# Designs tried in a protein design chat: VHH binders against FAS-associated factor 2 (Faf2). Part 10

Target 1, 346 residues: FAS-associated factor 2 (Faf2), of Rattus norvegicus (Rat) (q5bk32)
Amino acid sequence: MLPFRFTYYTILDIFRFALRFIRPDPRSRVTDPVGDIVSFMHSFEEKYGRAHPVFYQGTYSQALSDAKRELRFLLVYLHGDDHQDSDEFCRNALCAPEVISLINSRMLFWACSTNKPEGYRVSQALRENTYPFLAMIMLKDRRMTVVGRLEGLIQPDDLINQLTFIMDANQTYLVSERLEREERNQTQVLRQQQDEAYLASLRADQEKERKKREERERKRRKEEEVQQQKLAEERRRQNLQEEKERKLECLPPEPSPDDPDSVKIIFKLPNDSRVERRFHFSQSLTVIHDFLFSLKESPEKFQIEANFPRRVLPCVPSEEWPNPPTLQEAGLSHTEVLFVQDLTDE
Below, E stands for the ipSAE of ESMFold2; O stands for the ipSAE of ESMFold2 at other seeds; V2 stands for 0.75 times the mean of E and O plus 0.25 times the DockQ between their complexes.

## First folded at step 2 (VHH; framework vhh_7yz9_2)

Design yd (from y06 with H102Y S103E; at its last look DockQ between E and O 0.02; V2 from the best seeds 0.00; counts 0 for: pae O 19.2 > 2, placed apart)
Fold by ESMFold2, look of step 2:
Structure yd (fold): chain B 346 residues (1-346), chain A 123 residues (1-123)
Amino acid sequence: as target 1 above (346 residues)
Amino acid sequence: QWQLVESGGGLVQAGGSLRLSCTASGFTVSTYAMGWYRQTAGNEREWVAFITSEGSTTYADSVKGRFTISRDNAKNTVYLQMNSLKPEDTAVYYCAAYTIEYEGDTVYEYDYWGQGTPVTVSS
């Protein structure tokens, strides 16, 4: 459904206001043209009564513009205050009920005294020969043109007949213009609908591109995270291996088998492998841990157990044992079998 | 055959600029008052800018300082230079002409406007 309402009044209002500034004519120095019209209406009511056709309250130019916009006939009455026939015409013709009904139902009615500046300006434009004076004006060939003139006294029945004749003879031009405007309005509505569809399609395209960009960025970030995790794990493994190599280089020399303070220890590793090494009774148990840590086959985290009695040897500083004891202080014999317990799962 | 043809609309980023053109056929642009109007989603058509036959210009408050209306009489064209565009400027832009003719002492008034050119300003 169309979300906009065409406001023909707004365009006309802007242009009518602006055109007052581009029509620098001495006659446009009328200071209160609407007042001239209202003044005539009041004078008319004083003289002839309140039963009369509805007066258009505005300038002649405004009446022409509104008749053009509404595709209506405009009846213009110029009142000659000093003419002998004006009084009879107003009382007998304009105030006749059937004339009032015709004018009110079928046309816009603009009236003014030629003694007032606005009425005098229109008199100079229409150049009436005598009073009473009526002109019928309508949109014809894209111009507001005079299509009928009535000058001199006319009786109400004859006025009705002549106004009706003028309107009927010229109605074809108004019908043609109405059809042209309907064509333009339908084209304008279609253009608005097409523009709304274009804007909606553009917004949909923008949203699709935004979603595609977000998905590609999300995928790229996930791939970078995986790559960084792989690199971090590789560095950790390299660091561990380097640490094992450093510990191996720092081990004290293995005592001679002939050394009376030599301790031969057989280690049973979790992979069922056996490793033998001699240690000195005076060495800290940390040497045992450092030796086992330096082995390629040892677990990353382990503890060392002796059997008979079964106990965990304090080979690494801890809260329980800040300073690990020597092999002698731990009560190891000259030949021992120790067990390496894998703690990697814990 | 009096006709107005707008051009120069399209898609532009916020803060950008766009120049609309309105070329007249069948009449001389400098003889008549010309204006720009726009229609946005959910709104009535609103006036944007006006240039008189003598060249004086007037702007709506919402576009003052950002938009400039101008005229090139040699090309029979009226322009709307739109700078510092905002998403709120998204609309269909229409060029309009309003004429009054005097034939003797008879006053004739006419209105003409184009089919419009869409302008979209992205956030």
Scores: ipSAE 0.000, ipTM 0.129, lowest interface PAE 16.5, mean pLDDT 79
Fold by ESMFold2 at other seeds, look of step 2:
Structure yd (fold): chain B 346 residues (1-346), chain A 123 residues (1-123)
Amino acid sequence: as target 1 above (346 residues)
Amino acid sequence: QWQLVESGGGLVQAGGSLRLSCTASGFTVSTYAMGWYRQTAGNEREWVAFITSEGSTTYADSVKGRFTISRDNAKNTVYLQMNSLKPEDTAVYYCAAYTIEYEGDTVYEYDYWGQGTPVTVSS
């Protein structure tokens, strides 16, 4: 009884589709989609009055996004400007106080004329057969889904009953989605807490390992230093022994006891031992130092003292004595006692 | 995901016949307008035929009377019966669907295309 579209894709629609590369439909170009919505609201208020459901102020895409985010039903009205039933529906159904109360309290309401680009795009998506046209859209199975369609003139009591039925039949899907969002949020919080705990533990472990590595490296360096000191001391001892052997090999022969220029010297070493040797009066005092240095018992550093009068004998070249004197020049007698003083501690 | 798969292309002699098939997945072919296009090297795709959701058909003048588009809703398949083939019909043939998608926060128009099936008409 109400007029129906005889075809959705008529011969005219086929030609429009075929010509889209040459002559696009002017309604397919959307330059001011919010203006299309405001234009409809303004026209509605001029024709039918200011007592009407609250119109969503935004694009169809924005309305879908808000309905998804808020887990609300979205009621979409497509207005056919040229359809004979459009005025009656708007005046008698949409402006009825009970309808206004239902729509304002339970859903988002988006409305547009199909003669405007934004309304035409929605018409292509929803594929209405006749006017007035209503679609109920909600989040179902993670997709925005048309869950009810109302086409043709409908009285306000029947509109309320149909919208209420659609919402009641689908309410449990919105409840399920609210529960899923809460579980997802709890999982995110737990992950963040676990990540924070893991990072804190990782930092602590890294600091412990760094401290442990530094301690091992410090011990290794200390061991290397001790080993280098041991090697240096052993090399010093070897060099000293080699020098003592060289001096022993280079000593002049001990004079015969029958030599009239023989000097018998008794050396008192720091370890309380005594060593006797004969020297020649013509020899340099360096011979005395070289002899004492060649002894295994002698200190590494020493000086030689005579006791009458008490004096240090210049047995080694120095700034004061570049050329050490002979035993004769030093005033030694045919028998002498000399004292060896240990200088190693200096 | 919407997919269109063409088949039935090949080599045929002038005056011969060939039937192309287009099987859809992810949607029902009777819900939307479906069409065939063809493309020769270096040219834009050329419209050949459409079938509407209501079953109405239309054809390009160059193929009218020779080609028939049809639909098997049980197999979700659209056919192009090509009779009295000419060498000028040599092309890659594409199946297409036209839709608008409102899924998620983005709204835009889509033309869906198959991969194409080559048809060669020899002299």
Scores: ipSAE 0.000, ipTM 0.124, lowest interface PAE 19.2, mean pLDDT 79
ESMFold2 (binder alone), look of step 2: mean pLDDT 81; pTM 0.795

Design ye (from y06 with I100L E101T H102M; at its last look DockQ between E and O 0.01; V2 from the best seeds 0.00; counts 0 for: pae O 20.3 > 2, placed apart)
Fold by ESMFold2 at other seeds, look of step 2:
Structure ye (fold): chain B 346 residues (1-346), chain A 123 residues (1-123)
Amino acid sequence: as target 1 above (346 residues)
Amino acid sequence: QWQLVESGGGLVQAGGSLRLSCTASGFTVSTYAMGWYRQTAGNEREWVAFITSEGSTTYADSVKGRFTISRDNAKNTVYLQMNSLKPEDTAVYYCAAYTLTMSGDTVYEYDYWGQGTPVTVSS
């Protein structure tokens, strides 16, 4: 028997099965397909006894799917209720112990009457010519393929020989598919690992670049802060010089040496230089501060100290001295020596 | 022998667009992760875009939103659509294919590179 005859039915089965997915036909609709299988099993046991191959309990489509998934042979039996040879085949072939053993150990066995909706659907797919009818189906060349078809009455020994021959001739296709599945699984796992590792490396590189940008931004902000500090200090210095000039212009005139209310003050500056100027007893001590502030050589911040008694003169308005006293109120003599203390706070 | 051939480079004004193509021979582009790199004179190659074997895409921050990597499995080709081009995009662009490796401590990398296609973006 040549293998290409078996493959012809596989092509027809696949085509009919595919049509049912894309163009439903009311004639192929089945309302209780498992019930059809169980009904056949019960009828079989009633007529022929309980010693029989294990029936697949499910639809033809389920049996095909399980055979494909498990890489097993599927034996399909279509029962012609009214055919004269059906009873003899069931009693003498299917119930033979050695046939039962072969079928149970090596294949899935699906059986149904063609007078039931599920059996009719399979009959339309397999297009049997006579009964009893058997088809062997397996995954071959990536398709569920009919690899053997046995029609007509068959004795148990001949059935065993034919089924064994069909399986042995086609077992290498199942081995090949099993090896291909293992290769695909190994390739998929390796590909996943490589993709995950590369994406993780790219994310790490992107995070490193982001941190570099943040560091450069912080450096830029620090540089801007330093520049702003430099400009602010330059403006502060200019403002200080302008303030010194304004205070010089606003000083009261120096009193005449002949004025009885005149105070001659000699200032000792932090650089050990001496400056003298006359003031009026009625003038506020702020005039003394303003005079010293107007000098180019004076510190930015200073205090004025009298030596006997040793004390700091309140020459600048503060919370303690909102209005500094006059020279008279501070108890200064007609001639006084005052010391300038540097208070620059840097 | 695996080969990658880039094409589609040239001169373009800033703000313009180019589409680079990378055609593979000796292997199927949908089987491997594929990427684009670029290199300016005197610098190391810089990663630009990556497409996984499953079709997911990732881009360098400098090109995100402007460049798109894609593939056409029927033509065995990977594309880089470059929009809103800037003068700093000027470089030689290289296509790369990611290989399979079985080593436990292996750094994953691209084994196959094209010869490059120059792209110049004028200001």
Scores: ipSAE 0.000, ipTM 0.160, lowest interface PAE 20.3, mean pLDDT 78
Fold by ESMFold2, look of step 2:
Structure ye (fold): chain B 346 residues (1-346), chain A 123 residues (1-123)
Amino acid sequence: as target 1 above (346 residues)
Amino acid sequence: QWQLVESGGGLVQAGGSLRLSCTASGFTVSTYAMGWYRQTAGNEREWVAFITSEGSTTYADSVKGRFTISRDNAKNTVYLQMNSLKPEDTAVYYCAAYTLTMSGDTVYEYDYWGQGTPVTVSS
């Protein structure tokens, strides 16, 4: 049976909560506790004068909540409009300067006529036997508790004594609650300080680890870059070596010295070395370039010059010479000396 | 389910009379204090009349001598007899049931409202 009751209450509470947002809050407006208190205050001032305790502006429930939150005594006065003693009590007790001073300095004071809706509702809760009626309410053992009731006509000196007696007899409960609240507050502050110190230490450790990881990654990237440079240079050297070997294998055979179309060429290399080879007059000048490139001693980039007259031979295709001429077309004699100039760094 | 339903509103000329009814469902009107409130457009609700569970009645100064609150327990209904109506009485009238009770040391507040019935008093 309890599961259905729990479900019903939960669903009903949701609907009540939602309906509250659609409609204006009737409790705060239609109970009009300020209106009931203002009405009582105006009636009080018309009959008894303007010297009186300060009236709490709000519902009885709000006064109770404020007294609980602030750890203050709440004095509740219920006025019987038609009771024979009400006029004397208001004139001679509530309006006495010493009573006004006591109430204003030490407690919240809520007052209403039992002929008004708010006053009648409090009367139903407090169930007074006669007028004038006063109740002292305070927080005791975690609950708002009526700790004193004063019923019937009372003189101002006796009222002061009775209210003071009630407060003194119950002050220990308020002191205890204040001490407990202060202990909880001190514990919360200490916990916050400890949490802040822990978080600061954690952030420092996380920053230290982040910096260490960044240093390791930066070092690794640098090492990888250096290694890649070394590998790239080694690949370049190997490719050059392979090209030289390919050109050597593709060279045409050297003509016989007895061939009438044979050209003997002496090459002067940049290192002052001499190299001799015979070529055929019908061969392209590119054969000269390929021969020199195939030599282990040759520069990576070079040009070939003849003297008398001094000129650079077009041994490589260029925009000026898309097809290099033959040795015959270049005007080389049967014995020729050519100079090799290194262009590698220029 | 507690419910209050107002009826008897309408248009009346100044100096005329109306009787408003508030019929309760789900509770007995004699066990709670009951009241009438009214609201004009753009203003807060104003208390008009109040009847205790014991039958004592109280009225706002603006309606005293002209309005009478009563109840009929056999019909579970609270009435507001409105005589000598003035244009200032034009409003939507609401019926309400109220309690403020103490269980142990805790104070509880409950209220229940009708939907309202409009009253218009012409000049």
Scores: ipSAE 0.000, ipTM 0.323, lowest interface PAE 15.5, mean pLDDT 79
ESMFold2 (binder alone), look of step 2: mean pLDDT 79; pTM 0.782

## First folded at step 4 (VHH)

Design h01 (framework vhh_7yz9_2)
Fold by ESMFold2-Fast, scan of step 4:
Structure h01 (fold): chain B 346 residues (1-346), chain A 119 residues (1-119)
Amino acid sequence: as target 1 above (346 residues)
Amino acid sequence: QWQLVESGGGLVQAGGSLRLSCTASGFTFDSYAMGWYRQTAGNEREWVAFITKGGSTTYADSVKGRFTISRDNAKNTVYLQMNSLKPEDTAVYYCAAKYPSLRFSYDYWGQGTPVTVSS
């Protein structure tokens, strides 16, 4: 039934399966998958030279992940070290310049010996029947899928034709996925720009409102300051008026015109008006100050001068005159003219 | 019971102008940011312009300097003045309203008004 060549491999595969059932294959324990690939690469270069497709330097799982991310084909080569056709394939087909160029330009290339744990693990997943073995894997229907298998010895021209045929037959899936990702990415970028533009507009609006509020508050504070100054000045004037009224209430009554000890004083105010009042010779000069201060027409600050000789009368307590003298002690006569000098601007 | 009604779309020659209007009803227009979007067959809606309740405006780079968005709160209407129109401006234009406290979804959308710019 089976060809003699295939009968041998079929029996060997059955034997290998039985052996694995009895005890696990030592290659089933993968402890250094990257080391397995690096070791294979060095062994390959030592045997076949440095002119070969660029080996993916990572685990099979990483190669699948990168192929999926980049939307590229992944070409997997499983090297059978003990197979009769492996040397011929590597020397004459895999390492041919045109094959190297095709693989390097169009796909990721992952390769390992099935004698290494990582390569054995991949062999178990792909279940190859003969060597040399190549599998083409790509993202299809949302998962990494084997889209082509090449088993047995193949010439370089046929290899190029078969790889190209597999890629051409399946490229529409990758193109569709690229377009879909580009559309999703563009939509996401536009949504982000929309969100950013909206927030920028909102911040600009909030900043304008903040500046308007600050300007309104600044103007309100300035208006309040002006109003407060006006109220303070009005309060000052009111207090001054109350002081004048209090002094007026505390003035001693005028002596009778017929009192021989009365002094008639005529005050000449700064505005050239005149005011007259009688005082008693025994009264303090402070009474004169209190009287003048109580008058609406008097300056807020003033001093009183007498003539012949010209002198300022001590009508307010001071360090020099802690107890101002009486009118008699100040030398005032029964009729006096006193001059009021305005000191309000001091 | 909300409604956004777009108008002003039509056929125009390249380099020409169109003014789109969108009148709102059934919500407090003055509280909402307003926007214009456009969509061509097979593509997602593309943002064109935003205007806040305070009048701050922002435009997509593709229309900046050519399009002007404005609003009239008394009329509950937002406008899009489109100048120097290009064939690539051909799309269905949609009006959208968004409450300021919600970042990334529109509360209200219009039914759209088609604009065709011939070369």
Scores: ipSAE 0.005, ipTM 0.389, lowest interface PAE 10.8, mean pLDDT 84

Design h02 (framework vhh_7yz9_2)
Fold by ESMFold2-Fast, scan of step 4:
Structure h02 (fold): chain B 346 residues (1-346), chain A 119 residues (1-119)
Amino acid sequence: as target 1 above (346 residues)
Amino acid sequence: QWQLVESGGGLVQAGGSLRLSCTASGFTFSTYAMGWYRQTAGNEREWVAFITSKGSTTYADSVKGRFTISRDNAKNTVYLQMNSLKPEDTAVYYCAARYPELRWTYDVWGQGTPVTVSS
C-alpha cells in the first residue's frame, strides 16, 4: 500500500513535469521578432495615432548593437496591453509633442508589447515590476547597461525631466568612449603609416639595387661588345694576311725581259709609291689583281685604271664580265702605267 | 649582446636645434634599418623617422622638412638632426632597430633621451 502510493505519486509528478515541458508558454518562443515589432507599431498607431516617437524598426538585439556602435542612448518601452495605466500614459505622456521631440532628437526608441514573444523576451531580461515601463540603456564599462528605469504612470513634464536627468548623469561615459575610440583609431592610422613608410623605404632600397645591377650589366655588355669587335677585327686582319700570302704563292713567275710576249707594268699606288712587275700577254687580268692584292701597301678594296683612254680594267670576275680578258685582249702595250684607286670606305 | 644607447637630448628654446645620437653594439649595424620614435607621458609612442641599411629615409608628416635622419656605418651610429623645434616636439626620444625580414616586428632598444622645448 504505502509503497504503491509513493510509486503512484512519483509517476504522477513525472507526468505533470513532462506535460509542462511539452506545453510551454507560447510567448517564450520568439520566431519572428521583426514581425512582432511591426505588428506592435501598427496596433499602437491604430489606438494612439501616428504622432509618436520614431520606433526602431528591428529586433531588440539589433537596437542594442546599433546603440553600442553609434554610442547613443537606447530607450526601451515595454507596453502592458492589459494594464490600467497604459492608455493614459501613451495618450497623455509618450505621445506629447515635447516628449516625441526629445526622444527623436536624443536617443534610439525601441518598443514592444509584452504579449508578443519578442517583447516578452525583453521583459524577462529587464524584469519590470509594473507598467508603464521605460528603461534607458547605454554602453558603460564596455557593456550595454541599464542606467535608468521609470516604472508606473508619469506625466509629460516629469518624463522629460527624468529622461534628461538620466542622460545628463551618464553622457560623460559616452563622451569618454568616443575619445577612446578616436585615440585607438589614431594609433592604428599611425602604426599603418609607420609600416607603409618602412615598406616604401625597403622598396626604394630594392629599386636602387636593381638599377645598380642593371648598370653593371649594361657596362659588362658594352665591354663584351667592344672586346668582341676587337677580336673580330683581329681575326679579319689575320684572314686578310693569310689570303694575301696564298695569292702571293699562286702568282705565276715573271717572264724574262727578253720574252717578246712580256708586258712591263708600272703601278701607281694611292700612297704615291710605284711597283713594277712583268706579265705575259696570255695571262688573265686576274693575275694583276692577285699581285696587287698580295702587296702590303695595297688598299683593302681597290680598282685598276688605265689611261689613254681612261678606263677601269676588269681584273676581277663580275656579272658584266664573268671571264676577265687576257692582257692582250684588254689592249695593253709592252710597257704600261696603271693606276690603283682606293675604294675602301666607299 | 644587442644594445642601443641614445644621447644628445636636453633643454632647448623654441626655434632651436638639437642632434640626437644612437650608438649600436652587439649586432651587424649596417644590415639593419634604424628609426627614431618619441613618447610623452600618458601617450602612445609615435614614430619620427626611418633610415634603411642603404640610406633611404622616410619621415612622419609632423617633422618632415624640420628633422633629418642619417647614419654612419663605420661608427655604428644613427643620428637625428632636429631643426626649428616646437614645444609639441617635447618628448622622450627612442632609437629602434628593425629586422628587414620581420616587417611586422619593431624592436625598440635603449632607455631613451629626453628633449624639452621651452616656449
Scores: ipSAE 0.000, ipTM 0.396, lowest interface PAE 11.9, mean pLDDT 83

